# Designs tried in a protein design chat: VH-VL binders against q9umr5. Part 75

Target 1, 268 residues: q9umr5
Amino acid sequence: SYKPVIVVHGLFDSSYSFRHLLEYINETHPGTVVTVLDLFDGRESLRPLWEQVQGFREAVVPIMAKAPQGVHLICYSQGGLVCRALLSVMDDHNVDSFISLSSPQMGQYGDTDYLKWLFPTSMRSNLYRICYSPWGQEFSICNYWHDPHHDDLYLNASSFLALINGERDHPNATVWRKNFLRVGHLVLIGGPDDGVITPWQSSFFGFYDANETVLEMEEQLVYLRDSFGLKTLLARGAIVRCPMAGISHTAWHSNRTLYETCIEPWLS

## First folded at step 20 (VH-VL)

Design gn9
Fold by ESMFold2, last read:
Structure gn9 (fold): chain C 268 residues (1-268), chain A 123 residues (1-123), chain B 111 residues (1-111)
Amino acid sequence: as target 1 above (268 residues)
Amino acid sequence: QVQLVQSGAEVKKPGASVKVSCKVSGYTLTELSIHWVRQAPGKGLEWMGGFDPEDGEPVYAQRFQGRVTMTEDTSTDTAYMELSSLRSEDTAVYYCATVSYDWETGRYSFDYWGQGTMVTVSS
Amino acid sequence: QSVLTQPPSVSGAPGQRVTISCTGSTSNIGAGFQVNWYQQLPGTAPKLLIYGNSNRPSGVPDRFSGSKSGTSASLAITGLQAEDEADYYCQSYDISLSGWVFGGGTKLTVL
């Protein structure tokens, strides 16, 4: 009998896109109940991330209640930020493995086809003018936009990422850290050939400094200050880093070698 | 508007093969994913396979693997389904349909259907 | 029996509301896969009626609606009309079969 697995999708995803991942789980862990949460699909994935967190919270509560022994989360791309927020805001979550599948955990600073569609005349160097406005923060992409050249605007304007990272003071910071630290394992997955997450090390809590030099997780202020529990988790041996080259952003959930190496060991 | 026009009815003997065509108009075949669904007389719909809309690879329902081949000719915008080693239980109407992704809703659907091709397997 | 279970038939009088159920499992609807609905008039090809649980394609009357909960889905038809007399099929994806699956079909009779 295996713990249930809850899958949280990314921007403009379909549950169908996760069919291979679910098939791999069915093969290696027969009888596992796996649910891809069928919420905020298509255009709805652009809704503010706090709104998405609230909706996903409502969906996971009954699944967690039926599984007192715990559940696993597999959270892809934007979905990994939703899941990290869930771990912080849920006093009663019972998540064992949180598997972050190529998620922009420290933010995004890259031009994507989605950004070109939404803001066709904008580039990463000037998108801060839109994203760090109250109007821009109504879009999910702007909730984790992290312009390393306008860190002051990021820290003041971010309604989501700066809060869940503990980069801006707020009344729930202590409780969110306590809740996050109840996770059994944090499994970080990503790689240099992703092509969308920028820098790709954001999937491992790395990010640019002001010179666009990537600082790794252990060099980040949020780690050093242990603002939401990363240093504590690493000291417990609860953080697993599983980088893999040769995988594009849309292929993480359909690569068998990636599954067997980085995901399968953490589902039991 | 997308339109799918299928080849005419066929009568085959057991053990033979049949190849049904599906001509696409209104769009090019490279922009579409064609799947095949059959319906035995008085029975329901049965998915046979098609080209996966996400990776473009052919996928076949397990019960037809080894007997079915689905191909596409982009120069003529025509999809084909070939079923070999025919049995009497393969008597059915064979439909082609487009599988498309709706970006606004994040959903897949079988939205345009051919008129169907009756294949009768009898001796 | 098909992987998705539908009642073989339902009936209703003109103007009434009818529902058609589609019962799946944890390997399809319960895994989070979408449900589509198709209408098949006698002697014709199926027609997409509802996709992605509840979305109506252009040209489908708003008296058709769909919903999904748990491992099951439902198609509702309000203001029943004679032209609604048809076979109705639900559809989802199944991870055990690694493929798309249809329900067995429901014959709707308008009295």
Scores: ipSAE 0.855, ipTM 0.921, lowest interface PAE 0.7, mean pLDDT 93
Fold by ESMFold2, look of step 22:
Structure gn9 (fold): chain C 268 residues (1-268), chain A 123 residues (1-123), chain B 111 residues (1-111)
Amino acid sequence: as target 1 above (268 residues)
Amino acid sequence: QVQLVQSGAEVKKPGASVKVSCKVSGYTLTELSIHWVRQAPGKGLEWMGGFDPEDGEPVYAQRFQGRVTMTEDTSTDTAYMELSSLRSEDTAVYYCATVSYDWETGRYSFDYWGQGTMVTVSS
Amino acid sequence: QSVLTQPPSVSGAPGQRVTISCTGSTSNIGAGFQVNWYQQLPGTAPKLLIYGNSNRPSGVPDRFSGSKSGTSASLAITGLQAEDEADYYCQSYDISLSGWVFGGGTKLTVL
């Protein structure tokens, strides 16, 4: 009798991409109900993240209601930010394990093919001009763009990441922290060979300082101030770090060793 | 525009093997994922296997494991499906089809189909 | 029988609406996998009609529509025409079989 598992995909993903992960769960946890949320697929994954959070919230409510003993979340890449926002905005979530699969939790500061397609003349050094505009914030990628060289612009313009990190004041900060802290476990997965998440330590709440030196989670102001509950969760023993080398960004959900090591133990 | 042209009809004895070809034009096999679907007379469609569009590895439907091999010859842009240990129940039209990803919707589909190859298995 | 269940036949008069159901399970449609629909005219290869639950490829009339809910999907045909008489198949992916699966097919008769 295993808890249901809800999967939230990333940018330009499909449910088909998670077929191997679902097969692994079926093999090791037979009878587990697993749902990849079939929303915001393809180009729709570029919609503003708050819009996606609302849509995914509507989809998870009935699943959580049918499972009063709790559910697990497996959230990949951009999807991990959606899930962290869900944990904050839902007064009534019953998530036991939140499994963050190579997600840019402290933001992204790296060039990608998707950014070149969207903004052909941009590079990471100048993308703040686009992303920290009202028009740029209409794209999900810009909602977690975090330029360490323009932190004042990030703090003022970010419509999503600066809010869910508690880096900018808002009326619901106390309630969001309280809601987030109801999670049973936070499982952080990522690695140095990802090739897309930049810095890859963003998957572990690490990020660049102004000199592009990576500061680890415990060195971040959001951790030290416990702005949304990371310090409290670590003190409870509720944070699991599971780094793994040798896995590229698109392979996290199709690697059996990764599943067995980092995911399987948390699917009670 | 993609076109798939399959080899001609075949008549086989039980226990024999058959190899159906699928010639691709308008694209190359390095750009396409070819899957195979069969249809027994008066029956529905049955997926047999193909090359996975994400990783390029051959995958076979469980009921054909050990009896089917799917290969590609990139020098001739021809895909092949070989089915061994034939039974009368294997009498069917065998189709090749492309599996394509649409990045705008994030969806996969079997969008181009060959004309079909009738394989008859009888004593 | 088929992992995806379709009615064996449906019928309708010209101009009417018909619906073809496709019932799956938690190992396919219910797991979040997409549903595609194919039309097969007699003696021809299948033709893609709907992909990804509700998307129409170019050249497919908008009187064809698809939807998905829970473990089931539906193809709706409005303004039924004589040329719509064909077999219709749904398709999804199944994690128990580790492969693509088709429904058993539905013969649409235009009265």
Scores: ipSAE 0.858, ipTM 0.923, lowest interface PAE 0.7, mean pLDDT 93

Design qn10
Fold by ESMFold2, look of step 22:
Structure qn10 (fold): chain C 268 residues (1-268), chain A 123 residues (1-123), chain B 112 residues (1-112)
Amino acid sequence: as target 1 above (268 residues)
Amino acid sequence: QVQLVQSGAEVKKPGSSVKVSCKASGYTFSTYYISWVRQAPGQGLEYLGIIIPEYSTANYNEKFKGRVTITADKSTSTAYMELSSLRSEDTAVYYCARGSRWFDSTPYYMDVWGQGTMVTVSS
Amino acid sequence: DVVMTQSPLSLPVTLGQPASISCRSSQSLVRYTGNTYLYWFQQRPGQSPRRLIYKVSNRDSGVPDRFSGSGSGTDFTLKISRVEAEDVGVYYCMQGTYWPPTFGQGTKLEIK
């Protein structure tokens, strides 16, 4: 018997987008209970990420309660940030594998069609003026906007990413770290042909320094200070990296080779 | 000096398989992409697939899915490409080529090439 | 797949004269980060391909100054300012912007 799998979608997304992933799981792990959460679909995915975290938490609690041996999370794109927050705020989660499917875990610093649609006269170099405002933080995209040239503004204004990364002091930081560390495995998936996540290495907790040189996870302050548990997880052997070339952002959950290589082994 | 040295020429019968090796030296094998490319006699170059040896994460040109398997052995710094169900159209020189480090954004850089392995399928 | 079209396919050139090879893609090769992954390879007779140019215009180390690359979007050019006897071979452009990478048909450079 396989542990239940919970799927959390990304920006401007819906449960239908995961039909191929569901087929792959059914073929390789028959009898697995898979729930694709259909909350915050389409434009609702622009709502503040803390609002989304609360809604997804309410949905996952009964599923986890019925599976005392544990569950797996597969979280795509923006959904990977929702899931990481869930692991921090839930003191009773029982997640074995957290599978982060091309998620901007260290943030986003790139022009996307969604940002251009929402803020049409802005580009990545000046979007910090919008995103690092109270009004901007009401949009999910701005909750993980990470401008490497305005780190002081990011640290002060980010209502989501700076908090779940432990980059600002807050009263729950120690508890969130403890909760996150109860995860069995953190599976990081992404690749250079993604086309949306910028830098794509954000999916592996890499990110730009002030010169836009991408530093790896092990060079990031949040890792070095172990602010939310990455260093502890890596030392424990709990971080799995599964980078793959040749996959575009919308294809991560519909590529069989990716599924068989990077996802299937972790769906015990 | 970075080198990719491939296994010797092969003559194969239709329906069989061939496995070409590509031994790397002079750099950290496991963290760099290895691509495979082929060239039929008198024809151009055709991309087969790619692997990151450290993670064994291979991906394939759709044209060859189901027939091509790309693997790597980190302990011997050797990449392999196996092509099954051979047909006469598979007669070609097969090349391995090195890409960037996996963490960089240029997987298809192909700055160093192996010498090539001639595979002849006698129909 | 992105189609790469080279012209000419055969290029006879007198020693010491310039040569120009065109490469056209079926769609823009500019990636979302602004980078253009267009490469040029040289294959001398009986040898494996050798990279000459990466990212449109960057000459690889050890490649003579007489080779230069240019272009943008969908239209790219490799130039040889003064052809030498050792330049005989087939030249390929390749795009690495979209999976899978694809090559042009090749341009055979010959000495007249």
Scores: ipSAE 0.845, ipTM 0.920, lowest interface PAE 0.8, mean pLDDT 92
Fold by OpenDDE, look of step 22:
Structure qn10 (fold): chain C 268 residues (1-268), chain A 123 residues (1-123), chain B 112 residues (1-112)
Amino acid sequence: as target 1 above (268 residues)
Amino acid sequence: QVQLVQSGAEVKKPGSSVKVSCKASGYTFSTYYISWVRQAPGQGLEYLGIIIPEYSTANYNEKFKGRVTITADKSTSTAYMELSSLRSEDTAVYYCARGSRWFDSTPYYMDVWGQGTMVTVSS
Amino acid sequence: DVVMTQSPLSLPVTLGQPASISCRSSQSLVRYTGNTYLYWFQQRPGQSPRRLIYKVSNRDSGVPDRFSGSGSGTDFTLKISRVEAEDVGVYYCMQGTYWPPTFGQGTKLEIK
């Protein structure tokens, strides 16, 4: 039998968005038990990411307990960060494939419609003033806001991304790394036509330097220092990169070509 | 020095398949996009699909309803385009073209083109 | 799909005279990054297409300076300041902002 699949949605999203994905899985892997977690939907997805991590943890623990052979995670957009944190804090997870579906794994620094309506008076270059305040960190978007021009503020004020990345020292860094390394495969999916994740390379742990030049995963400090296990995972062949052109952000979970190419191979 | 060399002309029957090759040289093949475009006689250009050879991830113009398959062989620096269930309307010159590096944000640069492959579909 | 409309479709020109080709898109080609992915290609008789212009106004190396691209949003123009005999062929605009990339109908430039 196929391992159960757990799906975690993104910002302003719900389980309904994954109806096509469910159909694809049912067709290609009949009998698979797929659970789309209907937590923190819509505006509730703006709640602090650590709160979301706790909620999703409570939901996945019983599922994992009933699946001693292991489970697969499909985590979309913001959900990919939630899942990475989840795997970092759980010392007993049994995740075989962690599929990060167009997630800002290295953070967000883009002035998209998702941010504009929340911060209509703020430009991308000035959002750090809000996001790196105690007030700003109460919003999920600010939990992974990564301003390349204000690295000091990011490192000191980011209450989520900087911690799960091991960029700021904390007492759980070693344990979180150990936990995360329990994953069988890390499947990174994204592409240049996304239109939301900025830069789109963030889905592959690429990101801006101080000159807004996008550097690859292997050039990032978190990789070089192996702060949460990326270097180790890559070395043992556990990281899969699956980039695809021509996919918009809202289509990653509903595109058949993408499913067959980047998702299906890891559901066996 | 950067060039794409395509396979020779093909004559096919309706309902059959054709596979056109595109051999790249002068650059790191695996890390650049390859696009496929066709041109019917006396007509304009039509986009077929794209691939990243390093990861063998391809996407297609939905107009072709799953008839197009794009693949790549990194060991030979060759991209392939296969078109199945051929029709007379598929008679065209097929081109491969290089895009940007996959890690860049411009897949469809098409700065270098192959010489084209004529595919004729006739009963 | 985004529709690209070129005008004119036929362009007879006297040697040494200027030429202008218009390309209009059915929607704005400005991407969220602020870039506009509009390209111009030249196809001489019996040859493969050759890129002349990328991102609206950037000329490829080896392309004569008599070629220039301009425009914004949905309206774009390719200009040839002084047409030469070697400029005979079909010119295409292409958008690469939206999937799939789409081409204009082509403009056939001929010498009178």
Scores: ipSAE 0.927, ipTM 0.954, lowest interface PAE 0.5, mean pLDDT 95
Fold by ESMFold2, look of step 21:
Structure qn10 (fold): chain C 268 residues (1-268), chain A 123 residues (1-123), chain B 112 residues (1-112)
Amino acid sequence: as target 1 above (268 residues)
Amino acid sequence: QVQLVQSGAEVKKPGSSVKVSCKASGYTFSTYYISWVRQAPGQGLEYLGIIIPEYSTANYNEKFKGRVTITADKSTSTAYMELSSLRSEDTAVYYCARGSRWFDSTPYYMDVWGQGTMVTVSS
Amino acid sequence: DVVMTQSPLSLPVTLGQPASISCRSSQSLVRYTGNTYLYWFQQRPGQSPRRLIYKVSNRDSGVPDRFSGSGSGTDFTLKISRVEAEDVGVYYCMQGTYWPPTFGQGTKLEIK
């Protein structure tokens, strides 16, 4: 009687990483059909995000069709950006709860171990030279790279984040906003001990200004202009914030306290 | 003036529970972290857990998980720490302490402390 | 858990002389963002802890300038340039970089 749950994983990840989350759902909501999408695993998670969105779209269509009363999305890390794009491009999605589990929703501006592996001589201050090139945009990490010190390059070169945020004019902006606004609830989860998402407040649509001061969602231009529906969702009471201290990036889907507090209530 | 005022001393029997209160004043209670820390007689400090009152999102030191519960009541600007299944080694002074605002990156700032609540566990 | 080790555990000091307390962590306390969440607290007899120093070297308001903090990575120091009678008590370092926050064992400062 519970709506089906679709899980979308993050960078360098696989479906096995969610075994604890699956256990929690089975214990608290027995009978829930949970599908952890086994696409773009490991190194394949570096493929362009629009390619990933297309592949995940093809996978979710039959699941949504079999559940006319709706589904829930739990989308972890990079997967939260894939899911937000899905909600924009699918004219006929039936998502009730979109649970964004420590996702870099306003982008990433921080050095990480996987960035060091992929671009070993680069640091966050010079990654814009790589990421804001046509070659760089072929990597998922660069699709949401958001350098607050090179905003004009970001707005020009971003093939993904600037579009789904409505920061660059395009003919689909109105229909993407309409589609996104059909979601029942947007549940934002993250915290200060994450250690990977930079700034961690990106999980709550916060981000750096040019001085690297973190501005909250309501101070962001995309919110103030309601570019893709954040202001409308907040006014409707559809945005749920669930910040929690003490959780590292790889532990969000394996912490029972986090699950019971932030996820379980939204899996009706 | 920013202030945290805790409930009075308690004497408890082993196996029972204790609930310590921490009343905040002089600032916007709901938006700041509250931590709980204890100190056994003659011993050092030990961290128990934390809460964001606005969202009721509590997290606990694994050593105490299952026995400690941290809650908050925004309407009374009061945080609570409950410790169950008490043992004699739980005899300690229990402190609450304020962190930063939840949106800032310093949850364990602990710039303001309560006066402490002595909890004695004896048969 | 990050282990915080203080030295010395007992510090008898002559009034008016300098005092130095060492705190060492089992791993670096520097976050990727460059911040180091190392704190110093003073607990006078019969009182709650009081924060003296935050983020390694920043003195809290109302703390005398004879208190200073320094260090980086894993090694940190609290210094009192001229010990006064009111400085008697126990001093704790604490790391807030990694969950859960952890304290050193404490250094009891006493006037000899």
Scores: ipSAE 0.859, ipTM 0.924, lowest interface PAE 0.7, mean pLDDT 93

Design qn10
Fold by OpenDDE, look of step 21:
Structure qn10 (fold): chain C 268 residues (1-268), chain A 123 residues (1-123), chain B 112 residues (1-112)
Amino acid sequence: as target 1 above (268 residues)
Amino acid sequence: QVQLVQSGAEVKKPGSSVKVSCKASGYTFSTYYISWVRQAPGQGLEYLGIIIPEYSTANYNEKFKGRVTITADKSTSTAYMELSSLRSEDTAVYYCARGSRWFDSTPYYMDVWGQGTMVTVSS
Amino acid sequence: DVVMTQSPLSLPVTLGQPASISCRSSQSLVRYTGNTYLYWFQQRPGQSPRRLIYKVSNRDSGVPDRFSGSGSGTDFTLKISRVEAEDVGVYYCMQGTYWPPTFGQGTKLEIK
């Protein structure tokens, strides 16, 4: 039998968005138990990410307990960060494949419609004033806002991304790294036509330097220092990169070609 | 010098399949997009699909409804385009073209083109 | 799909005279990053397409400076300051901002 699949949605999203994915899984892997977690939907997805991590943890623990052979995670957009944090704080998870579906794994620094909606008077260059304030960090988007021009503020004020990345020292860094390394495979999916994740390479742990030049995963300090296990995972062949052109952000979970190429191979 | 050299002309029957090759040289094949474009006789250009050879991830123009398959062999620096269920309207010159590096902003640069492969579909 | 509309479709030109080709997109080609992925290609008779211009106004290496691209949003223009015999062929605009990439109908440049 196939391992159960757990799906975590993104910002302003719900389980309804994954109806095509469910169809694809049912057709190609009949009998698979797929659970789309309907937590923090819509505007509730703006809640602090640590709060979301706790909520989703409560939901996945029973599922994992009933699946001794392991489970697969498909985590979309913001959900990918939630899942990474989830796997970092859980010392007993049994995740075989962690599929990060167009997630801003190294953060977000871009003017998107989502940001404009939340901060209509703010531009990308000035959002740090809001996001790196105490009240800004009460919003999920700010939890992974990564301003390359204000690295000091990011490192000191980010209450989520900087911590799960191990970029700021904290007492749980070693344990979180150990927990995350329990994953069988990390499948990174994203592409240049996403239009929301900025830069799109963030889905592959690439990100801007101080000159807004995008550097690859292997050039990132978190990789070089192996602060949360990326270097270790890569060394043991546990990281899969699956980039695809021509996919918009809202289509990653609803494209058959993408599913067959980047998702299906890891659901066995 | 960067070059794309395509396979020779093909004559096919309706309902059959054709596979065109595109051999790359002069650059690191695996890290650059390869796009496929076709041109019917006396007509304009139509985009078929794209692939990243390093990861073998391809995407397609939905107009072809699964008839097109794009693959790549890194060991030979060769990309392939296969079109199945051929019709007379598939008669065209098929081109491969190089895009940007996979990690760049856009894959559709088309800065280098193959010489084209004529595919004729006739009864 | 984004529709690219070129005008004129036929362009007879006297040697040494300037030429201008218009390309209009059905929607703005400005991406969220601020870049505009509009390209111009030249296809001489019996040859493969050749890229002349990328991102609206950048000439490829080896392209004569008599070729220039301009425009923004939905309206773009390719200009040839002095048409030469070797410029005979079909010119295509292409957008690479949206999937799938789409081409204009082509403009056939001929010498009068």
Scores: ipSAE 0.921, ipTM 0.951, lowest interface PAE 0.5, mean pLDDT 95

